VH-VL binders against Protein PARTING DANCERS homolog (PTD). Designs and how they scored, part 37

Target 1, 248 residues: Protein PARTING DANCERS homolog (PTD), of Oryza sativa subsp. japonica (Rice) (q6l5b5)
Amino acid sequence: MERSTHSTGWTCLPPPPPEPAAPGRGVCAMSTSWRDKQQPSLINFIAAFLAANSYRLNFLSISPDFIFNNGELSVAFIFETNWDCQNEGAVFSRVNMLKRQLKHLYVVVAVPTKEQNESFNRSYHKYGMKLGFPTFVPVTDPEMGFEKIVKIAHALGVCKQQDIISRLKNEREQAVQCTDSFLRVLTSIPGIDNHDANALAQAIGSIEAIAKASKKFILENTDLSTDKAETIVRFFRDPQYYLSPKIN
Below, E stands for the ipSAE of ESMFold2; O stands for the ipSAE of OpenDDE; V2 stands for 0.75 times the mean of E and O plus 0.25 times the DockQ between their complexes.

## First folded at step 22 (VH-VL; framework fv_amivantamab_arm2)

Design w6 (from u1 with heavy chain S52Y; at its last look DockQ between E and O 0.47; V2 from the best seeds 0.00; counts 0 for: pae E 4.9 > 2)
Fold by ESMFold2, look of step 22:
Structure w6 (fold): chain C 248 residues (1-248), chain A 119 residues (1-119), chain B 107 residues (1-107)
Amino acid sequence: as target 1 above (248 residues)
Amino acid sequence: QVQLVQSGAEVKKPGASVKVSCETSGYTFTDYGISWVRQAPGHGLEWMGWIYAYNGDTNYAQKLQGRVTMTTDTSTSTAYMELRSLRSDDTAVYYCARGDFLSDAFDIWGQGTLVTVSS
Amino acid sequence: DIQMTQSPSSVSASVGDRVTITCRASQGISRWLAWFQHKPGKAPKLLIYYASRLQSGVPSRFSGSGSGTDFTLTISSLQPEDFATYYCQQYNDWPYTFGQGTRLEIK
């Protein structure tokens, strides 16, 4: 009602300066259905570990087991904390389905026994992974597995930051115009801020893909609220909201 | 069986460049990264950098930034490390190793490539 | 960068001895520490990962312990093939860094 402002600072934001103490890392979304299947001691460990590493933890109804959002990159994880030697195909079927829907996916599998490790290796060979299929990361226990999830999310964010710094120092290679148009379209949607726009872009991709996404798909693959997801779907389905860059 | 096989020893003059190859077999090349580690005579091990074969992402040790380039060729499952503007203190054995943030420590190593830089 | 400091720089020991090598990180690295054995003319060999996990094919006389900043490699009963240089290495964060090495010699 009084005054609404929008932010365009995301487009030209340089990566963090040389760090003194490493600023907060971001947000971790944990699937509620995954959480409810785990031992409470593991959930307590995860919550404490995330807090110690400056992540805020949200419990959401998402399709992966975890989504990490570090502002610059959104990464999804499947976390099998107890490999079921008798139901191995179900894991690969779920991975194949989610891979088609997500751009950034990793699979972490706890295989604490030799029997489980052998079962996992056999299943991986049997289902024949093609190029571009998500990387599987076997670990010896769930605690190690979650620490590795956090390391992966952080490492990918660092690599992205290095690329951004290189591009900014090489000023003749700035792609500002494409980024500005993309952000202006997404943030023109009521209630959608730069964080939301980044989550949509990195998890789903192009404006065309976002425009075709269902409410359920957005909720399952991003950390956006139900109201935000519905607003996005309505924005692209209403014929009066013709898609175009909005230049101020 | 997982193997990393490196190219042979090289002798270079100061100011030249060297490109060492690391041919991998026995695993899915794009599932892992390759690190490069060197050891100068009388010195310990030094991590030089890393490349992720899946997408070509790299991270280089800062002291080598600008002098080193790491690449991969997915069709031959081969990683490469090029070090430019060589100087005498670059004389070392250069190793490739499978290992990055996705793997436990460097579990599989190449046999090493001796690079000698002398006038 | 995370600095890794090993102690001692060298050890003289006999077959059958118990040997302990320590490694200190300049900041917390949780359990993301590995131990390597390195012999002249050969590639380094991974012994221990995740501070205490024995790599496949490594004899059980090797063990590792520690978390945070202070770590230990122990060889419970030294064998002739164990005379080598040993390195600790952190892989918690980039750049990965090695200790300066500990040379284990006969006698």
Scores: ipSAE 0.276, ipTM 0.670, lowest interface PAE 4.9, mean pLDDT 81
Fold by OpenDDE, look of step 22:
Structure w6 (fold): chain C 248 residues (1-248), chain A 119 residues (1-119), chain B 107 residues (1-107)
Amino acid sequence: as target 1 above (248 residues)
Amino acid sequence: QVQLVQSGAEVKKPGASVKVSCETSGYTFTDYGISWVRQAPGHGLEWMGWIYAYNGDTNYAQKLQGRVTMTTDTSTSTAYMELRSLRSDDTAVYYCARGDFLSDAFDIWGQGTLVTVSS
Amino acid sequence: DIQMTQSPSSVSASVGDRVTITCRASQGISRWLAWFQHKPGKAPKLLIYYASRLQSGVPSRFSGSGSGTDFTLTISSLQPEDFATYYCQQYNDWPYTFGQGTRLEIK
């Protein structure tokens, strides 16, 4: 009685597909030159913080200290982690250079001491910085500063996306309305149906252009019958036949 | 000295609107956001909304969406909070406060405005 | 919305006592937490911002700690003027939200 050892092949269920990585919030480019000037502890903090917030960190040779890309929006940051009261001019020179090149620029400055804060405030006025461009964000410590950077970048990214979506929706709505109006005008012509109207739209594209189109042109570029083409031409050229919806 | 000074107490009927002002001084008005917080009798603090004086961006508590409007006048450095369709449960002391995440929380507060909604 | 839960709701203590108030967030808020003192008839007063930073003019007996979801306000030696209601508030995400408050009463 040969005991057939049924080797229960433990079909290793393939590990559940990794949960789709929460769609990355974006990409953070960090300046290599900036990185090299910082304490390793700060870099580690930043890396961990970005990871926790679904940002991809890249090290690049960039002029700003940080660039955040959230979709179509890029936001640049200057991040002074320790305000040097003796070298104020260097920071503002850099700011002036970058503000000319970048649409979205923020300057985060760590001013942990009263002296540094006062120095910064004086310098801000001395160098004639316009309110709001770029935006300056004084902070007491670099960690807080970076968290603010991330929050700013995220907020702006979301805002831009919403604007784009809204614009696209509006454009679509307008396009639909225009199309509907176009069709209504053409189908108001006796004997012209939706097919004909669409054919004209595709071939000629505008009511104005259709109004100027010759019978020959319509026949050459559409599948409309001779009678329909003639009707269209008459409609737009004959004042008695023209039911004038002036599409302004 | 940085100060926020609010308008005086208001008594309103249900269904009416109230507009509270918050005049600011001692700082650059456009550098900070203004939040509005209220406290009903016997209740805790409730955040109502926020406005950024620089660009007029706003964020309102969902509970008050459609009934609250926050505005600013940069020429007078004044923030306004309008609450419409008042109810008895809107009876509260209303505060304006300067600050947001960029400015390290609500560091300066107005003195408060009592709004009483009674039939 | 981020819910902020304070504990305890009320505490009775004596002058000189060490008092600890906790605040828990329903989700991570990093260190974007503030503590306020509120006395009747007065505006709330900021004590601590960014979880652990002492607001200017606030006595050193006040301290804050924590990150993520759990935060603590500590009064090292309670003074007579400290009897009030205390609130935590997150300002990490919209809408900003307060804890329900902790009433500190004299024993």
Scores: ipSAE 0.699, ipTM 0.840, lowest interface PAE 0.9, mean pLDDT 89
ESMFold2 (binder alone), look of step 22: mean pLDDT 92; pTM 0.937

## First folded at step 23 (VH-VL; framework fv_amivantamab_arm2)

Design x1 (from w1 with heavy chain D31Y; at its last look DockQ between E and O 0.25; V2 from the best seeds 0.00; counts 0 for: pae E 5.3 > 2)
Fold by OpenDDE, look of step 23:
Structure x1 (fold): chain C 248 residues (1-248), chain A 119 residues (1-119), chain B 107 residues (1-107)
Amino acid sequence: as target 1 above (248 residues)
Amino acid sequence: QVQLVQSGAEVKKPGASVKVSCETSGYTFTYYGISWVRQAPGHGLEWMGWISAYNGDTNYAQKLQGRVTMTTDTSTSTAYMELRSLRSDDTAVYYCARGDFLSDAFDIWGQGTLVTVSS
Amino acid sequence: DIQMTQSPSSVSASVGDRVTITCRASQGISRWLAWFQHKPGKAPKLLIYYASRLQSGVPSRFSGSGSGTDFTLTISSLQPEDFATYYCQQYYDWPYTFGQGTRLEIK
């Protein structure tokens, strides 16, 4: 009696397909020239950080060190990973050039030492920088600096989207409110339903205009019955009809 | 040396306003923000708000919106926090703290200002 | 709002002890976490910033670790001057929020 040991082959179910990458928050373009000047560890950090935050990293020959594209917004960054007290002028020359070309420019500067920080502070005034144009962001280390870059880029992108959404919402709400008010007034007329009111809104547009519209005009431009058209005209133009007790 | 020096203790009645000052020295004022943090007796630290000395941007805790105003005077390197419509639960030690622009680790603190709200 | 939860709320320890305090964020905050020491009648003192960076002038017995949602403050060998209340704080997003605090007392 040969006990056939059925080796239940545990078919390792293939790992579920990676969840569709959350719609990428955007694209980060990194300057190749900037990259080549950095420590590989920093580049690796940046790449990992971007990936973790749903940004695609591209290497390009660009003038700024970074460009973040979040939808319709592009934000540029100069990133000085180590402030050179002896080469202050070069940084500000670059800033002055790029600030004229780019609407959204930020300058992130790593100043880990007190001396560097003081140097930066002095140089800022020395080279006649206007506060906020562009915005300078001093940091203690490059990793922190990059995270701030991402935070800034994201915040600006989100803000713009929210503004658009808010505006659209407000517009819709206003439109709805206007429509509701309009409908309420028209449907208060005996025999006029929502369909009729909408037809009038579409054809004539305002209560004031409706009040001035002729019966003929209403009939020519809406699907309202003759009786309804007459009722509307009477409602707005016949004082006796307007003052007549609401037939409950 | 970097220092934040706050105004002295205040005693106020309910409904009154208090304005606390924070004079800064030893650094470039406009490169940093100032946060205000308070601690009520027996409670933890509570963030009240932040102001950028760089561009004047502010962010206030929702709980205090409408009652708090933060300002800066670049000429004197001084930050101010005004709290209006004071309540008994506003009794606390109030601190100003320096934070980096867009970084906001509170590395330097004022000595604190006791504000007592009592009838 | 990002909620910060510290553990434990209080701890009793002796001089020389290793002390560990944890802080959990309700959402990911990367490394935008600071640790403060607060003594009665004194201003809070920054110990650690960016989760693991030791503030200048702070003794090396203090260390911070963690990223994302879970963070730890460690005192490797407790000194008499370390008895205080400790707070974590996130500065990742507005509003900034503190943990409820951990009171470190003498055993």
Scores: ipSAE 0.250, ipTM 0.672, lowest interface PAE 2.9, mean pLDDT 87
Fold by ESMFold2, look of step 23:
Structure x1 (fold): chain C 248 residues (1-248), chain A 119 residues (1-119), chain B 107 residues (1-107)
Amino acid sequence: as target 1 above (248 residues)
Amino acid sequence: QVQLVQSGAEVKKPGASVKVSCETSGYTFTYYGISWVRQAPGHGLEWMGWISAYNGDTNYAQKLQGRVTMTTDTSTSTAYMELRSLRSDDTAVYYCARGDFLSDAFDIWGQGTLVTVSS
Amino acid sequence: DIQMTQSPSSVSASVGDRVTITCRASQGISRWLAWFQHKPGKAPKLLIYYASRLQSGVPSRFSGSGSGTDFTLTISSLQPEDFATYYCQQYYDWPYTFGQGTRLEIK
């Protein structure tokens, strides 16, 4: 019994379009686990929107869904792109946890239908989020939602100090593009070549999802051999294998 | 019913200060920022600045920086705009409006306050 | 600062006419544009927000369109109460700025 809840067929986001010649407006970090739960069309929209507006997008393991940072001030966002009327409490539990850890937090919620809007309003009152921090920003669709996230970050001045953002990028050593780091990690597994890594990316998407995938799932959804599928499962799950140094 | 009610007209001499009030009702004051917009005779609308009713953060138009102060009083749900070192070209109708970078637009406006600066 | 340029500066029109007013931003503002109607002695009135969304209580003869830098306000079948000055306004980035206005006058 295994649930692969973190993969919807999403692959690593390709490199963004060429950056404009002028310095960018800011740096946006997106949670990899949030990204992996979204429809690919939304992630492509976000990447294209950020590039067209001179923002640099980095994929990082972070607790909120997005962070915008200029070195002196950061603003964090929770972005619920499709309000789940059947599991509303999970959103508010996460908000309560993060607001204790984060000084500047905004929550953007897509509620495109009347039912979702009504569900959100009932839940907001039920969970005691009245009159305050963090600010909740309901929107009618996810694309408007992300545009508003950027507008909020820009209005707060987080994205206007390009020299600070440039220093942060340099200090972190360039965040490796998801595709490039994805392929390097997977091809480090003995017997796994670039074709195998691309097949895994297309079928399963993230390294987290691959680590959780069953042998049967891999064989059914890729052209990998039984030996290769077993090696992947063992690599991510066998404590003895997992504990050995990677000396290859 | 959502309302923004401003203080009455004022006549001031150059170099003086004016403080215009904007009393809000019919909504949760801390959920919306308040912007101030003015219109000089024969001119269009000019945004002056904004204040968060939640935490008091402000952003002022650059040409007014140093002369304008915006404040709020949460206990009375009232926003204030003070303009100092008045000049004759500050003669205008001053509006408060509900809305900011978090809102969809300036949907509710005060009735306007005429401030006349003359010697 | 983001400059907003309206065209035309004035329009002379008759009741029943279709009127189009344009607004151009000096840089991309996505859809963060509003249209206001302003009559002497009254506060400005919001007509359209997010470039194309009709504000509650505004007649359906008003419509807006555009994204990026080029925007239009259209009044289909002009009514006597529509004679006013119209302003576009960007609320994408500080400072928020208005167009110079378009006066709509009866012929």
Scores: ipSAE 0.202, ipTM 0.599, lowest interface PAE 5.3, mean pLDDT 80
ESMFold2 (binder alone), look of step 23: mean pLDDT 93; pTM 0.939

Design x2 (from w1 with light chain D93E; at its last read DockQ between E and O 0.78; V2 from the best seeds 0.75)
Fold by OpenDDE, fold request of step 26:
Structure x2 (fold): chain C 248 residues (1-248), chain A 119 residues (1-119), chain B 107 residues (1-107)
Amino acid sequence: as target 1 above (248 residues)
Amino acid sequence: QVQLVQSGAEVKKPGASVKVSCETSGYTFTDYGISWVRQAPGHGLEWMGWISAYNGDTNYAQKLQGRVTMTTDTSTSTAYMELRSLRSDDTAVYYCARGDFLSDAFDIWGQGTLVTVSS
Amino acid sequence: DIQMTQSPSSVSASVGDRVTITCRASQGISRWLAWFQHKPGKAPKLLIYYASRLQSGVPSRFSGSGSGTDFTLTISSLQPEDFATYYCQQYYEWPYTFGQGTRLEIK
């Protein structure tokens, strides 16, 4: 009696396909000139942080230190990793140059010491920066600074997306309202039904255009009967049509 | 001194709307966003949404989408939160707080506004 | 949404005791975590921001630590005025979320 050991082959169900990588949040362009001035440790930190936050890093020859693209929004950043109290003028010159070229510019400045912070505050007033543009963001260290850059870029992207969604929603609502109004007007014409109204909408487009359309044009471009076409033309062009006693 | 001062307590019926104000002072109003946070009796803190005092951008908690509207008046340095279609579970203390993604955290809070929804 | 889980939900301690409260995020939030003290009838008070930075005017007996998903608030020597409810909050991304709170009571 040979005990056939049925080796229950545990079919290792293939691990569920990795959840589709959350659609990348966007692209980060880093200035090659900025990169080359930084410590390798900071660059490695940035690269790792971006990867962890689903951003693709590209090195480009760009004037800003960073450009974040989250779809339809591009945001530029100047990133001073260590405020130099003796070089204030150079920073603000650069800021003034870039703010004229860019609509969305942020300046992140690391000011780890009280002296640096005071210097920065004094310089900000000295160079007469308009309140609000560009936005200056003081931070205590470069790592925090970059994390803040990413946070800002992401938040702005979210806001932009919401704006687009809202706009699209409003446009759709308006379109629906227009369509309803259009149908109401046309179906108020005796003998014109929803099918006729839709045919006119498709062939001619607007109430104004329908009002100007000839009987011949309507007949050539729609499946409306001769009687219906005539009724439409009369409705829009014959003032007496409105004055005729509604035979109750 | 930086201060946020909220409007007084409100009693509303179900289905009604409430609008809470938050007057700010002691800083440049447009430099910070305003968030609203509420606390129902016996519950924790719940973030409701955020508004930028600079450009009017908003982000609302999904649970409150369609019912909440946040606004700002730069001339008076005041933020407003309107909650519509009130329910009994909207009974809470509502707080405004200074802070957004540009700032470090909610560093200054209003004193809170009690909103009671009762039939 | 990022879920914040605090531990413990309540703690009883005496004046002078060292108290530790933990907060765990459901996903990485870097250091974008704040700690608040909340007393009945008062507004929440910011204690710690960016996980470990002490807010101006807050006593040095308060300290924060952690990054990523795990965070800790420590009160080195509890004072009578420290009995309150404490909340962690992530402000990494919207919606901002709070922990359920930790009630610190006198033993």
Scores: ipSAE 0.895, ipTM 0.960, lowest interface PAE 0.5, mean pLDDT 92
Fold by ESMFold2, fold request of step 26:
Structure x2 (fold): chain C 248 residues (1-248), chain A 119 residues (1-119), chain B 107 residues (1-107)
Amino acid sequence: as target 1 above (248 residues)
Amino acid sequence: QVQLVQSGAEVKKPGASVKVSCETSGYTFTDYGISWVRQAPGHGLEWMGWISAYNGDTNYAQKLQGRVTMTTDTSTSTAYMELRSLRSDDTAVYYCARGDFLSDAFDIWGQGTLVTVSS
Amino acid sequence: DIQMTQSPSSVSASVGDRVTITCRASQGISRWLAWFQHKPGKAPKLLIYYASRLQSGVPSRFSGSGSGTDFTLTISSLQPEDFATYYCQQYYEWPYTFGQGTRLEIK
């Protein structure tokens, strides 16, 4: 470590490596145009809530109101903080545009009164929204709405993480089964036992490569005897070898 | 009227499996997730896991991972929970309840299914 | 996992009494806390959601308060039908977890 109060050799140092990703649940991008329309108290609440939930907040010029990204899953949100049926055409036009462009889209709508909830339901059916995508999530107020957005983003991230883990476990199991089939081919060669098959697999790696390997190469790269190395070479290269009757 | 109706009580030996059904009615099945919650005698409530009725995604409590499978059948609006390799400490009343991160708290519960695991 | 700790573990009270049950979360859960009533042989019944909102059909003598880590359920005037075990439950994030329960005995 540095023991002086001045920089020594700075011009000779390689560029520093990139900083590792900070711990956390991911990044939340907020639309700057959406932000600028909101009361500052709501924006302060959102920033505090994201920090408490280990999300980094960025302000960007994006088409949805929010995008959550954890590196594996990107989820977009439209957040209508105060439903007004006078604006329904603009809202559903934007929903229809974004649902064609985005794989994961949710629409959170604050409907604090029964009248607004009923109005929203009528507009939802009027515009012929196909149930299930995008999912619409009514909430009673904007703060609850944003907390719900974070809960949705986190839950989807957990499901995606589990799906990736399950696929990786299945792929590892498939790789083991392929290796087992490979070793069974090798042990079908007369005089070749499990130890010999593992030595060949470790040293040479594929049936094709073993079939093409010379006796000398096998002896140099494995612990097989000269008799076993010769048997392998003959098995793959001599059509008469496996047609000849074996002599005990 | 929203209802969740569960299958009847089961008696099982250790090492067996059990599959509990939860038939829903009175709402659109695919709009809500289903959670399973159990209560062992003399103990409190324990969340076991959740399944999406929309796409079949699941999340299981870690202690049950590898022993539990939750499924749905949209044609019958029914959720299922299967618990394998049963142990005596799996003796409990098992509940289904609707609700998840998209909706709100568990507002409707099934009547419960007693599963007894004994030699 | 978020641990939920209820107190007291049991309460004996008379009809008309004010009863308070507390619930503490091991980390902040905002207001994503529900209270359930559970009677023997019946399904749990939702009383309070989002920390303080009364579920439809629940008597107004039940109320909830709190946010963050500390929550209370209050029954303002205990009735004979309120004999039950009460559970708090966080639904802030998975795995969802319950408090250990509070048995409320009448008389």
Scores: ipSAE 0.640, ipTM 0.851, lowest interface PAE 1.6, mean pLDDT 84
ESMFold2, look of step 23: ipSAE 0.565; ipTM 0.818
ESMFold2 (binder alone), look of step 23: mean pLDDT 92; pTM 0.937
OpenDDE, look of step 23: ipSAE 0.651; ipTM 0.824
ESMFold2, fold request of step 26: ipSAE 0.537, 0.558; ipTM 0.811, 0.824
ESMFold2 (binder alone), fold request of step 26: mean pLDDT 92, 92, 92; pTM 0.933, 0.935, 0.934
OpenDDE, fold request of step 26: ipSAE 0.886, 0.894; ipTM 0.953, 0.959
ESMFold2, last read: ipSAE 0.534, 0.600, 0.596; ipTM 0.810, 0.838, 0.833
ESMFold2 (binder alone), last read: mean pLDDT 92, 92, 92; pTM 0.933, 0.935, 0.933
OpenDDE, last read: ipSAE 0.880, 0.890, 0.731; ipTM 0.949, 0.955, 0.863

